# VHH binders against o28486: the designs that were tried, part 13

Target 1, 243 residues: o28486
Amino acid sequence: MIGIIGGTHILEIKVLKDVEETRIETPYGTAEIDVGRVDGIDVAIIQRHGKRKDKPPHRINHAANFYALKSLGVKYVIGMGSVGALREEYSLPSLIIPHDYIDFFSGVTIYNDSLVHVTPGFDEYLREVLVEVARKISSFPVIDKGVYFQTRGPRLETKAEIAMIKSFADCVGMTAGSEATIARELGLSYAIVCTMDNYAHGIKNQSIDYREIVEKAKENARECLKIVEEAVKKVWEEKIQRT
Below, E stands for the ipSAE of ESMFold2; O stands for the ipSAE of OpenDDE; V2 stands for 0.75 times the mean of E and O plus 0.25 times the DockQ between their complexes.

## First folded at step 4 (VHH; framework vhh_etentamig_d1)

Design a4 (at its last look DockQ between E and O 0.82; V2 from the best seeds 0.00; counts 0 for: pae E 3.6 > 2)
Fold by OpenDDE, look of step 4:
Structure a4 (fold): chain B 243 residues (1-243), chain A 121 residues (1-121)
Amino acid sequence: as target 1 above (243 residues)
Amino acid sequence: EVQLLESGGGLVQPGGSLRLSCAASGFTFSDYAMNWVRQAPGKGPEWVSGISGSGGDTYYADSVKGRFTISRDNSKNTLYLQMNSLRAEDTAVYYCARGPYDFWSGYFDYRGQGTLVTVSS
């Protein structure tokens, strides 16, 4: 079984066949997981913001989500996200498959009662799979490397904040760093593909309209999902089916 | 061998229209997303438009949205770009490309030799 974690727009897309909606109780809380099949492959899908869209970014229980996936036997988790572009030279829409991230503010961890230190990061194998797939089927530009800067949310960033972080990162989001950290702590492989749907605040001196961001993200989410589906197939063939 | 051959470029007046074609060979055309990219003199490459393998999904740069239409005929292994309401700033060599534009490398998986589009009064 391969895990997929995505945002609110994944709800609008029927990805799974033979869907079973489940609620899994974990030591960290309850996670909602849809289990089904994508092209005959067992897949577990989590909507990070909740199926009812009642979990804003800063309230997402990443530990519960990823623990639940692990409990189902998931080893590989592919993330799907939407981010703001921090570089004016990027064309939108674009895909980014970050190779590293900055997350100073989330503080997420499962190690609250023991001294354990892990070095987090995205799984390089999954990144490679995503890059290969994206290079084949993506209908808009792909950034195959980049630093993901995570903010806590839920509010968007100020111009001053963006002005600061743009020198260190390529895109800005609210969840991927947390997911990667928790995944690593739990021993799961995790990588993410994101659509860059808007320029971050102050980039290109354009006003930020949240409604517009949502609409663009929705439109581009389908493309991202196609990539994720193909990636799932590839991971299945290479890491699960042959073992 | 993968080959992409663009055609249809030329001189056109502002407000005019052109239709570019790209003949593809050497690979299963429908398995790949295709893109148009352009490069103006003295400027870097600019992504213009992309289309999914099936043709069901199309995307455009903001600079051409509403004016350009990308399409494909998989039975003919041909990619098209209908360009309407052309502007002087659309002047560039237009390239047909397999796969998405890589921002860092500035390359596509494969691209043709390009066709020149000149918009001038």
Scores: ipSAE 0.728, ipTM 0.880, lowest interface PAE 0.6, mean pLDDT 92
Fold by ESMFold2, look of step 4:
Structure a4 (fold): chain B 243 residues (1-243), chain A 121 residues (1-121)
Amino acid sequence: as target 1 above (243 residues)
Amino acid sequence: EVQLLESGGGLVQPGGSLRLSCAASGFTFSDYAMNWVRQAPGKGPEWVSGISGSGGDTYYADSVKGRFTISRDNSKNTLYLQMNSLRAEDTAVYYCARGPYDFWSGYFDYRGQGTLVTVSS
């Protein structure tokens, strides 16, 4: 079984079949997981913001979510996200598959009552799978490495904040650092593919109609979903079918 | 041997139109997304448009949306770019690319030698 975690559009995976909603109790709280199939392959899917859209970025129970995936036998988790671009030379739309992250302030961990230190990161194998797939099938540009800066949210970043962080990172978001940290603590492999739908505050002055922004985000999410579907097949063939 | 050969460039007045073609060989054309990338004199590469392997999904840079149309004919192994309402800032060498332009590496999987489009009066 392969895990997928993403935002609201994640259930638009076109080949997702036989979806069964489930709730899993974990030591860290309850997680809501949809179990289904992608092209005959069992997947467990988490909508990170909740099925009722009631979990803003800083209130997501990452520990419960990833523990629940582990309880289902998931070892590989592929994330999908949306980020702001910190480089004006990155055209929009594009995909970024970050190789590392900066997250000073989320504080997420399963080790609240013990002295355990881990060195987290994005899983190299999963990242390579995502890059290989994207290089073949992405219909718009790719950034196949980059540093993801995680802010706490839920508010967007100020111009001053972006001015400070753009020297150290390539994109900004609110979730992937937390997900990578918790996945590593639980012994799960995690990597993420992100769409860039907008420039972060102050990177460019660009006039764009709100309708066009929404339509671009919808179209870009479809491309990301296509890449995840192919990545699921590749991971299954290489790591699960041959276990 | 992967080969991509662009054609259709030339000198055009502002407001005019051109149609670029890219003949592909040496690979299974329909398996790959295809992209157009342009490079103006003294500037870095700029992604213009992309299309899925099947042709079912198309994407455009904001600078060309509404004026340019990407298409492909998988039976002829050919990629197209219809450019309408051309402007001086569209002047560039246009490259046909297999797969996406990769901003991290700065290189293409494969690209042609390009075709020059000059928009001036």
Scores: ipSAE 0.353, ipTM 0.745, lowest interface PAE 3.6, mean pLDDT 87
ESMFold2 (binder alone), look of step 4: mean pLDDT 83; pTM 0.844

Design a5 (at its last look DockQ between E and O 0.02; V2 from the best seeds 0.00; counts 0 for: pae E 10.2 > 2, placed apart)
Fold by ESMFold2, look of step 4:
Structure a5 (fold): chain B 243 residues (1-243), chain A 121 residues (1-121)
Amino acid sequence: as target 1 above (243 residues)
Amino acid sequence: EVQLLESGGGLVQPGGSLRLSCAASGFTFSDYAMSWVRQAPGKGPEWVSGISGSGGDTYYADSVKGRFTISRDNSKNTLYLQMNSLRAEDTAVYYCARGPYDFWEGTFDYRGQGTLVTVSS
């Protein structure tokens, strides 16, 4: 079974067939998981913000979510997220597949009562799958590496915060660092493909019509979903099939 | 098909009040947290306020606390924003959106054109 974790739009777009909604109790709390199939492949999907869209980024129970995926036998988790661009030269809308992250603020861990240290990061195999698939099928520009800076949220970053971090990172978001850290602690492979639809505050101070932004973001999200679906197939064939 | 239709905007003098409405259809309204987001001319989107599916929990950006009140009527599938003590800085197009505040993670679940609020003397 392959895991998918994404933002609020996954379930609104019918990506699973024969969906079975489940709640799984874990040592870290309860997780909501949809189990079903993508093109004959068993998948488990977590909507990170909850099915009722009531979990802002700083309230997401990452430990419960990833433990629940692990309890279902998931070894590989593909993320889908959204980020702001920290580099002016990025064409938007586009996709970015980060290779590393900076996260000073989340403090997430499963090791609250143990002295255990892990070296976190995005999984290189999954990242390479995402890059290969994206290069073959994406209609939007793909930035095939970058450093993801995680902020706590829920507020957006100030201009001063962006001015500070833009020389150290390529995109900014609120979730992927936490997901990568918890996945690594639980022994799961994790990588993410992110939609990039806006420049972060102060990077390019140019106004565009808000409705146009929303429509372009919907198109970008559909492309991102296609990449995730194809990546699921590739991972299944290469790592899961035969067992 | 999900629809969110904003209304109630207009021209108001500083210190005045407006009440915005958002009519929802195409989904089970009470199952979703809702937000108001605004976009001023030349600026990026700014989250304004959020409310739980039941209406029991409300949240506000610091810039509007004490002046704006979010509410919902689940029997009418309608979200509201009562805006008091309006300032020139509140001038923006206001959108209702499904879900929690997360600009980078899809808090932009907008389906409508928004409603323009102009605060000027």
Scores: ipSAE 0.005, ipTM 0.267, lowest interface PAE 10.2, mean pLDDT 83
Fold by OpenDDE, look of step 4:
Structure a5 (fold): chain B 243 residues (1-243), chain A 121 residues (1-121)
Amino acid sequence: as target 1 above (243 residues)
Amino acid sequence: EVQLLESGGGLVQPGGSLRLSCAASGFTFSDYAMSWVRQAPGKGPEWVSGISGSGGDTYYADSVKGRFTISRDNSKNTLYLQMNSLRAEDTAVYYCARGPYDFWEGTFDYRGQGTLVTVSS
């Protein structure tokens, strides 16, 4: 079984066949997981913001989500995200597959009662799979390497905040760093592909409208899903089917 | 050997239209997304439009959205770009490319030699 974690737009995309909606109790809380199949492959999908869209980014229980996946036997988790572009030279829409991230403030961890230190990061194998697939089937530009800067949310960033971080990162989001950290702590492989749906605040002379951001993200989510579906097939073939 | 050959470029007045074609060979055409990219004199490459392998999904740069239409005929291994309401700033060499534009490398998997489009009064 392969795990997929996505945002709210994944709800609108009927990805799974033979869907079973489940709620899994974990030591960290309850996670909602849809289990089904993508092209005959067992997949577990989590909507990070909740199926009822009642979990804003700063309230997402990443520990519960990833623990639940692990409990189902998931080893590989592919994330789908929507991010803001920090570089004006990027054409939108675009895909980005970050190779590293900056997350100073989320503080997410499963190690609250013991001294354990992990070095987090995205799984390089999954990144390679995503990059390979994207380079073949993506209908818009791909950034196959970049730094993901995570903000806490839920509010968007000020111009000053973006002005500060744009020198250090290529895109800005609110969840990927947390997910990568928790995944690593739990011993799961994790990588993410993100649609760049808008320019971050102040990158271009454009007004930031959340409604517009959501609409663009929705429009581009299908493309991202295509990438993820193909990636799932490759991972299944290469890492699961042969075992 | 992968080959891409663009055609259809030329001189056109502002407000005019052109249709570019790209003949592809040497690979299973329908398995790959295709892109149009352009490069104006003194400027870097600019992604213009992309289309999925099946042709079901199309995307455009904001600069050409509403004016350009990308399409493909997989039975003919041909990619098209219908360009309407052309502007002076559309002047560039237009390249057909296999796959998406890579912003990190500034390259495509494969691209043709390009066809020149000049928009001038």
Scores: ipSAE 0.547, ipTM 0.812, lowest interface PAE 0.9, mean pLDDT 92
ESMFold2 (binder alone), look of step 4: mean pLDDT 81; pTM 0.828

Design a6 (at its last look DockQ between E and O 0.89; V2 from the best seeds 0.00; counts 0 for: pae E 5.8 > 2)
Fold by ESMFold2, look of step 4:
Structure a6 (fold): chain B 243 residues (1-243), chain A 121 residues (1-121)
Amino acid sequence: as target 1 above (243 residues)
Amino acid sequence: EVQLLESGGGLVQPGGSLRLSCAASGFTFSDYAMSWVRQAPGKGPEWVSGISYSGGDTYYADSVKGRFTISRDNSKNTLYLQMNSLRAEDTAVYYCARGPYDFWSGSFDYRGQGTLVTVSS
């Protein structure tokens, strides 16, 4: 079974069938998961912001979500997301498949009462799969490495914040660092493909309009869905069916 | 051997139109997204437009949106770029590319010599 985490567009994968909604109790709380099939391949799907879009970035229960995936036997989790560009030379639209992240502020962990430390990161195998698929089928440019800067959200970044972080990162978002951290703590493999939908505040001397960000993200998310669908097939063939 | 052969370039006045073609061979054309990438003299490559394997999804750089139209005919293994309302800044060698432009490496999968488009008074 392969895990997929993303926004509400994730259920628009055209070959997704036999979807059954379920709630799974975990030591960290209840998770909502859709179980179904992508072209005959069993998948477990999380809408990270909730099915009712009621979980802003800072209220997502990452531990419950990923524990629930693990309890279903998931080992590989593919994410999709939306980010702002921190480099003015990137044309839009484009895809970015980050290789590392900076997250000073989320504080997410499952290790609240024990002295355990892990070195988090995005999974190298899943990243390679996403890059290979994107190089074949992406209709717009790809950035096959980059540093993802995670902010807490839910507000967008100020010009001063962007001016400070743009020298250290290539894109900015609110979720993937938390997802990668919790996945690693639970022993799951995680990587993400993101649409680069807008320039971050101040990069192009433009005001930031959240409505425009949302509309661009919707348009571009369909490209990510195609990448994720093909990546699910490739992971299945290479790591699950072959075993 | 993968081959991409561009044609249709030439000299045109500002405001004019050109249609570029790219004949593809040596691979299953309908399996791949395709791109147009241009390179002005003395400049680095610039992604112009991309199209999905079926032709159902198209995307454009902001600099050409509304003026250029990408299309493909999978039965003829041919990619097209219709360029309208041409401007002096559109002057470049235009390359047909298999798959997307890669901003991290600064590369794209081209195999042809490109076709020169010159927009001048």
Scores: ipSAE 0.148, ipTM 0.627, lowest interface PAE 5.8, mean pLDDT 87
Fold by OpenDDE, look of step 4:
Structure a6 (fold): chain B 243 residues (1-243), chain A 121 residues (1-121)
Amino acid sequence: as target 1 above (243 residues)
Amino acid sequence: EVQLLESGGGLVQPGGSLRLSCAASGFTFSDYAMSWVRQAPGKGPEWVSGISYSGGDTYYADSVKGRFTISRDNSKNTLYLQMNSLRAEDTAVYYCARGPYDFWSGSFDYRGQGTLVTVSS
């Protein structure tokens, strides 16, 4: 079984066949997981913001989500996300498959009662799979490397904040760093493909309209999902089916 | 051998229209997303438009949105770009490319030799 974690727009896209909605109790809380099949492959899908869209970014229980996936036997988790572009030269829409991230503020961890230190990061194998797939089937321009800067949310960033972080990162989001950190702590492989749906605040001196961001993200989510589905197939063939 | 051959470029007046074609061979055309990119003199490559392998999804750079239309005929292994309301700033060599544009490398998997589009009064 391969895990997929995505935003609210994944709900609108019927990707699973033979869907079973489940709620899994974990030591960290309850996670909602849809289990089904994508092209005959067993897949577990989590909507990070909740199926009822009642979990804003800063309230997402990443530990519960990823622990639940692990409990189902998931080893590989592919993230699907929406981010703001921090570089003016980027064309939108586009895809980014980040190779690293900056997350100073989330503080997420499962190690609250023990001294354990892990070095987090995206799984390189999954990144490679995503890059290979994207280069073949993406209708968007692709950035196959980039630094993901995570803010806590839920509010968007100020111009001053963006002016600072754009020197260090290529895109800005609210969840991928947390997911990668928790995944690593739990021993799961995790990588993410993101659509860049808008320029971050102050980039190109355009006004930021949240409604517009949401609409673009929704529109572009289909493209991202297509890539994720193909990636799932590839991971299945290479890491699960042959073992 | 993968080959992409662009055609349809030429001189056109501002406000005019052109239709570019790209003949693809040497690979299973219907398995790949395709893109149009352009490069103006003295400028770097610019992604113009992309289309999914099936043709079901199309995307455009803001600079051409509403004016250009990308399409494909998989039965003919051909990619098209209908360009309407052409502007002087659209002047460039237009390339047909297999796959998406890579911003970091500035490259494509494969691209043709290009066709020149000149928009001038």
Scores: ipSAE 0.548, ipTM 0.813, lowest interface PAE 0.9, mean pLDDT 92
ESMFold2 (binder alone), look of step 4: mean pLDDT 82; pTM 0.834

Design a7 (at its last look DockQ between E and O 0.02; V2 from the best seeds 0.00; counts 0 for: pae O 11.3 > 2, placed apart)
Fold by OpenDDE, look of step 4:
Structure a7 (fold): chain B 243 residues (1-243), chain A 120 residues (1-120)
Amino acid sequence: as target 1 above (243 residues)
Amino acid sequence: EVQLLESGGGLVQPGGSLRLSCAASGFTFSDYAMSWVRQAPGKGPEWVSGISGSGGDTYYADSVKGRFTISRDNSKNTLYLQMNSLRAEDTAVYYCARGTDFWSGYFDYRGQGTLVTVSS
């Protein structure tokens, strides 16, 4: 079984066949997981913001989510997300598969009563798979490396904040660092493919059509999902089926 | 209490211009994106335009793009909509709304509206 974790857009896309909605109690809380199949492959999907969209970024129980996945036998977790571009030279929409992240604010950890230190990061194998798949099937430009800066949320960043972080990162989001950290602490492989849907505050002024925003966001999400589905197949073939 | 009060509506001929204002109170105005929405008789609400809290980003419906300009004065807690080249189809009650959630279309507060009638 391969894990997928995504945002609200995944709700709009029926990805799974033979879906079973499950609630898994974990030591860290309850996680809602949809279990089903993608092209015959067992997949567990988590909507990080909750099925009811009642979990803003700072309230996401990453520990529960990833523990639940682990309890289902998941070893590989593929994330999909939306981020703000910190580089005005990026052509939007684009895909970014971050290779590192900065997260000074979330403080998420499963180690609250023991002294354990891990060095977090994205799984390089999964990154490679995502990059390969994205380059192969996506019509979007692919940024195969980048630093993901995680902010606390739920508020957006000030211009001053963006002005600072743009010196150190390539995109900004609110969840991927936390997910990567928890994944590592739990011994899961995790990487994420993100759509850059907009420029971060102050990077580039935008004056766009509302419909265009909505449609593009939807299209971007679909594109991201296609990549994730293909990545799932590849991971299945290479890491699961052969074992 | 959050309050939004629209003004500036009226009767105008096609091709004419109007400037709507929205006076906001009861919240930190600059912290919120703001939008204009309109509802024509017999039709559902239609999003018209949005502006970020700082005013740095603006958004428009295709139907009004190039004709309408949204702006704000955070020092005055006021939202504006400059409407140029008005058309009959622009006839509607225009509402000031807090938020520009383009993903969900959610607005948590809306004013009472101001009527704009475009007629020859």
Scores: ipSAE 0.000, ipTM 0.260, lowest interface PAE 11.3, mean pLDDT 89
Fold by ESMFold2, look of step 4:
Structure a7 (fold): chain B 243 residues (1-243), chain A 120 residues (1-120)
Amino acid sequence: as target 1 above (243 residues)
Amino acid sequence: EVQLLESGGGLVQPGGSLRLSCAASGFTFSDYAMSWVRQAPGKGPEWVSGISGSGGDTYYADSVKGRFTISRDNSKNTLYLQMNSLRAEDTAVYYCARGTDFWSGYFDYRGQGTLVTVSS
């Protein structure tokens, strides 16, 4: 079984068959997971912001979510995310597949009552799968590495914050660092493909039509999901079917 | 060996139209997304438009959206770019690219490109 964690629109693209909505109780709280199939492959899907869109970035229970995936036998988790671009030369629309992250602020961990230290990161095998698939099938530019800066949210960043952050990172988001950290603590492999939906605050001096932003975000999410679907097939063939 | 051969460029007045073609060979054309990339004199490469392998999904840079239309004919291994309402800033050598042979600040040139000049 392969895990997928993403934003609100995953199921609106009709990827799953034989969907069973389930709730899994974990030591860290309850997780809501949709279990089903993608092209005959068992998948477990988490909508990170909740099915009712009631979990803003700082309220996501990452520990419960990833523990629940592990309890279902998931070892590989592929993320889908949305980020702001920190580089003016990045064209939009585009995808980024980060290779590393900075997260000073979330504080997320399962080790609240023990002295355990892990060295987290994005899984290189999953990242390579995502890059290979994206380079073949993506209809718009792919940035095949970069540093993801995680802010706590839920507010967006100020211009001063972005001016500081862009010296050290290539994109900014609110979730992937937490996901990578918790996945490593639980012994799961995790990598993410992100759509760059907007320039971060102050990177470009342009007003953006809100309706156009919404339509671009929908199109970008579709491209990202196509890549994740193909990556699921590749991981299954290479790591699950062959074992 | 992958080959991409661009054609259809020329001199056009502002507001005019051109249609570019790219003949592809050496790979299974329908398996790959395709892109148009342009490079103006003294500038770095700029992604212009992309299209999925099936042709069902198309994407455009903001600078050309509404004016340019990308399409493909998989039976002829050919990629097209219809350019309307041309502006002086569209002047560039246009290249076709397989998949994401382009990324920001880098492009792996496979053909000679085709020159589009928009001038009075």
Scores: ipSAE 0.246, ipTM 0.673, lowest interface PAE 5.0, mean pLDDT 86
ESMFold2 (binder alone), look of step 4: mean pLDDT 83; pTM 0.849

Design a8 (at its last look DockQ between E and O 0.09; V2 from the best seeds 0.00; counts 0 for: pae O 13.7 > 2, unsure alone 64.8 < 65, placed apart)
Fold by OpenDDE, look of step 4:
Structure a8 (fold): chain B 243 residues (1-243), chain A 124 residues (1-124)
Amino acid sequence: as target 1 above (243 residues)
Amino acid sequence: EVQLLESGGGLVQPGGSLRLSCAASGFTFSDYAMSWVRQAPGKGPEWVSGISGSGGDTYYADSVKGRFTISRDNSKNTLYLQMNSLRAEDTAVYYCAKGTFYESGPVHLSFDYRGQGTLVTVSS
């Protein structure tokens, strides 16, 4: 079984066949997981913001989500995300598969009662798969590496904040760092493909409208999903089916 | 610097054909989806067609589906639009754009990455 984590936009897309809606109790809380099949492959999908869209970014229970996936036997998790572009030269919409991230604010961890230190990061194998698939089939420009800067949310960033972080990162989002951290702590492989749906505040002369951003993200999510579906197939063939 | 140069426009009778070209430079052409957009006098920009970086996926507006064919030669950094069965309503300035799209239509196209355009006039 391969895991997929996406935003609210995934709700609009019937990705799974033979769907079983599950609610899994974990030591960290309850996770909602849809289990089904993508092209005959067992897949578990989590909507990070909840099916009811009642989990804003800062309230997402990443630990519960990833623990639940692990409990189902998931080893590989592919994330779908929406981010703001921090580079003017990016053509939007575009895909970015971040290779590293900055997350100073979330503080998410499963290690609350023990002294454990892990070095987090995105899984390079999954990144390679995503990049390869994206290069092959995507209609969007593909940025095959970049630094993901995570803000806590839920509010968007100020111009001053963006002016600062643009020196260090290529895109900005609210969840991927947390997911990567938790994944690593739980021993899961995790990578994410993100749609750059808008320029971050102050990068170009664009009005910041959250509604507009969300709408664009929904539209772009379809493209992203195509990549993820193909990536799932590839991971299945290479890492799961052969074992 | 991204540069796009459209060519191939002209005057054609209804039912006629034209082939537009767009020479691209200043970026890795094959890495980017490309689009054709057009703007008729007094109207806003209209997305016409798109093609993936590899050329494997093509998309068309309903208004041109079956009549127009988008293609690309990545070895020449050139985008093409074969326009057949042209209609008066196809009259517009056509722009090559570095942009993205999906099957349901165009996503937001940044006109920052378009050329000067080429005029297509369909008239009897």
Scores: ipSAE 0.000, ipTM 0.236, lowest interface PAE 13.7, mean pLDDT 88
Fold by ESMFold2, look of step 4:
Structure a8 (fold): chain B 243 residues (1-243), chain A 124 residues (1-124)
Amino acid sequence: as target 1 above (243 residues)
Amino acid sequence: EVQLLESGGGLVQPGGSLRLSCAASGFTFSDYAMSWVRQAPGKGPEWVSGISGSGGDTYYADSVKGRFTISRDNSKNTLYLQMNSLRAEDTAVYYCAKGTFYESGPVHLSFDYRGQGTLVTVSS
């Protein structure tokens, strides 16, 4: 079983069969999971913001979500995300598959009562699968490496905040660092493919049409889902089916 | 052996049109997204446009949106770029590329396979 986790507008576009909605109790709280199949492969899907869209970034229960995936036998988790671009030379839309992250502020951990230290990071095998698939099938540009700066949210970043971080990071989002940290603590492999749907605050100044942004975000999510579906197949063939 | 052969470049006045072609061989053309990339003198490569393997999804850089149209004919293994309302700033060598472009680092662009390119010069 392979895990998939995504956010707003990402999971609106999914190709699932035989889906069962479930709630799983964990030591860290309750997780909402959809279990089903993608092209015959068992998958567990989490909408990170909740099915009712009631979990803003700072209230996502990452520990419950990833523990629930682990309890279902998931070992590999592929994330889908949305980020702001910190580099004005990046074409939009595009994909970025970050190789590292900066997260000073979330503080998420399962180790509240013990002295345990993990070496953080995105899983390199999953990252390479995502890069290979995206290079082959993505219709828009792919940035195959970069630093993800995680802010806590839910507010967007100020111009001053963006001016500070743009020299050290390539994209900004609110979730992937937390997900990578918790996955590592639970012994799960995690990597993420992100759409860059907008420039971060102050990188470019332009008027935007909200309807156009919503429609483009849906289109970008469809592109990202195609990549995740192919990555699921490749991981299944290489790590699960072959024993 | 992958081969990509661009053609259709030339000298054109501002406001004019050109159609670029790219003949592909050595791989299953319809399995891959395809891209056009250009490189102006003294500048790094710039992604221009991309198209899905089926041809159903197309994307454009802001600098060319509304003026350029990417298309493909999978029965002929050929990629096209229709360029209208050309500007001096469009002067560059244009390359077709197998797959999408990707960046092998934060600020650099590269492609696994691209052709020799075709020169487009927009000048009075």
Scores: ipSAE 0.312, ipTM 0.679, lowest interface PAE 4.1, mean pLDDT 85
ESMFold2 (binder alone), look of step 4: mean pLDDT 79; pTM 0.808

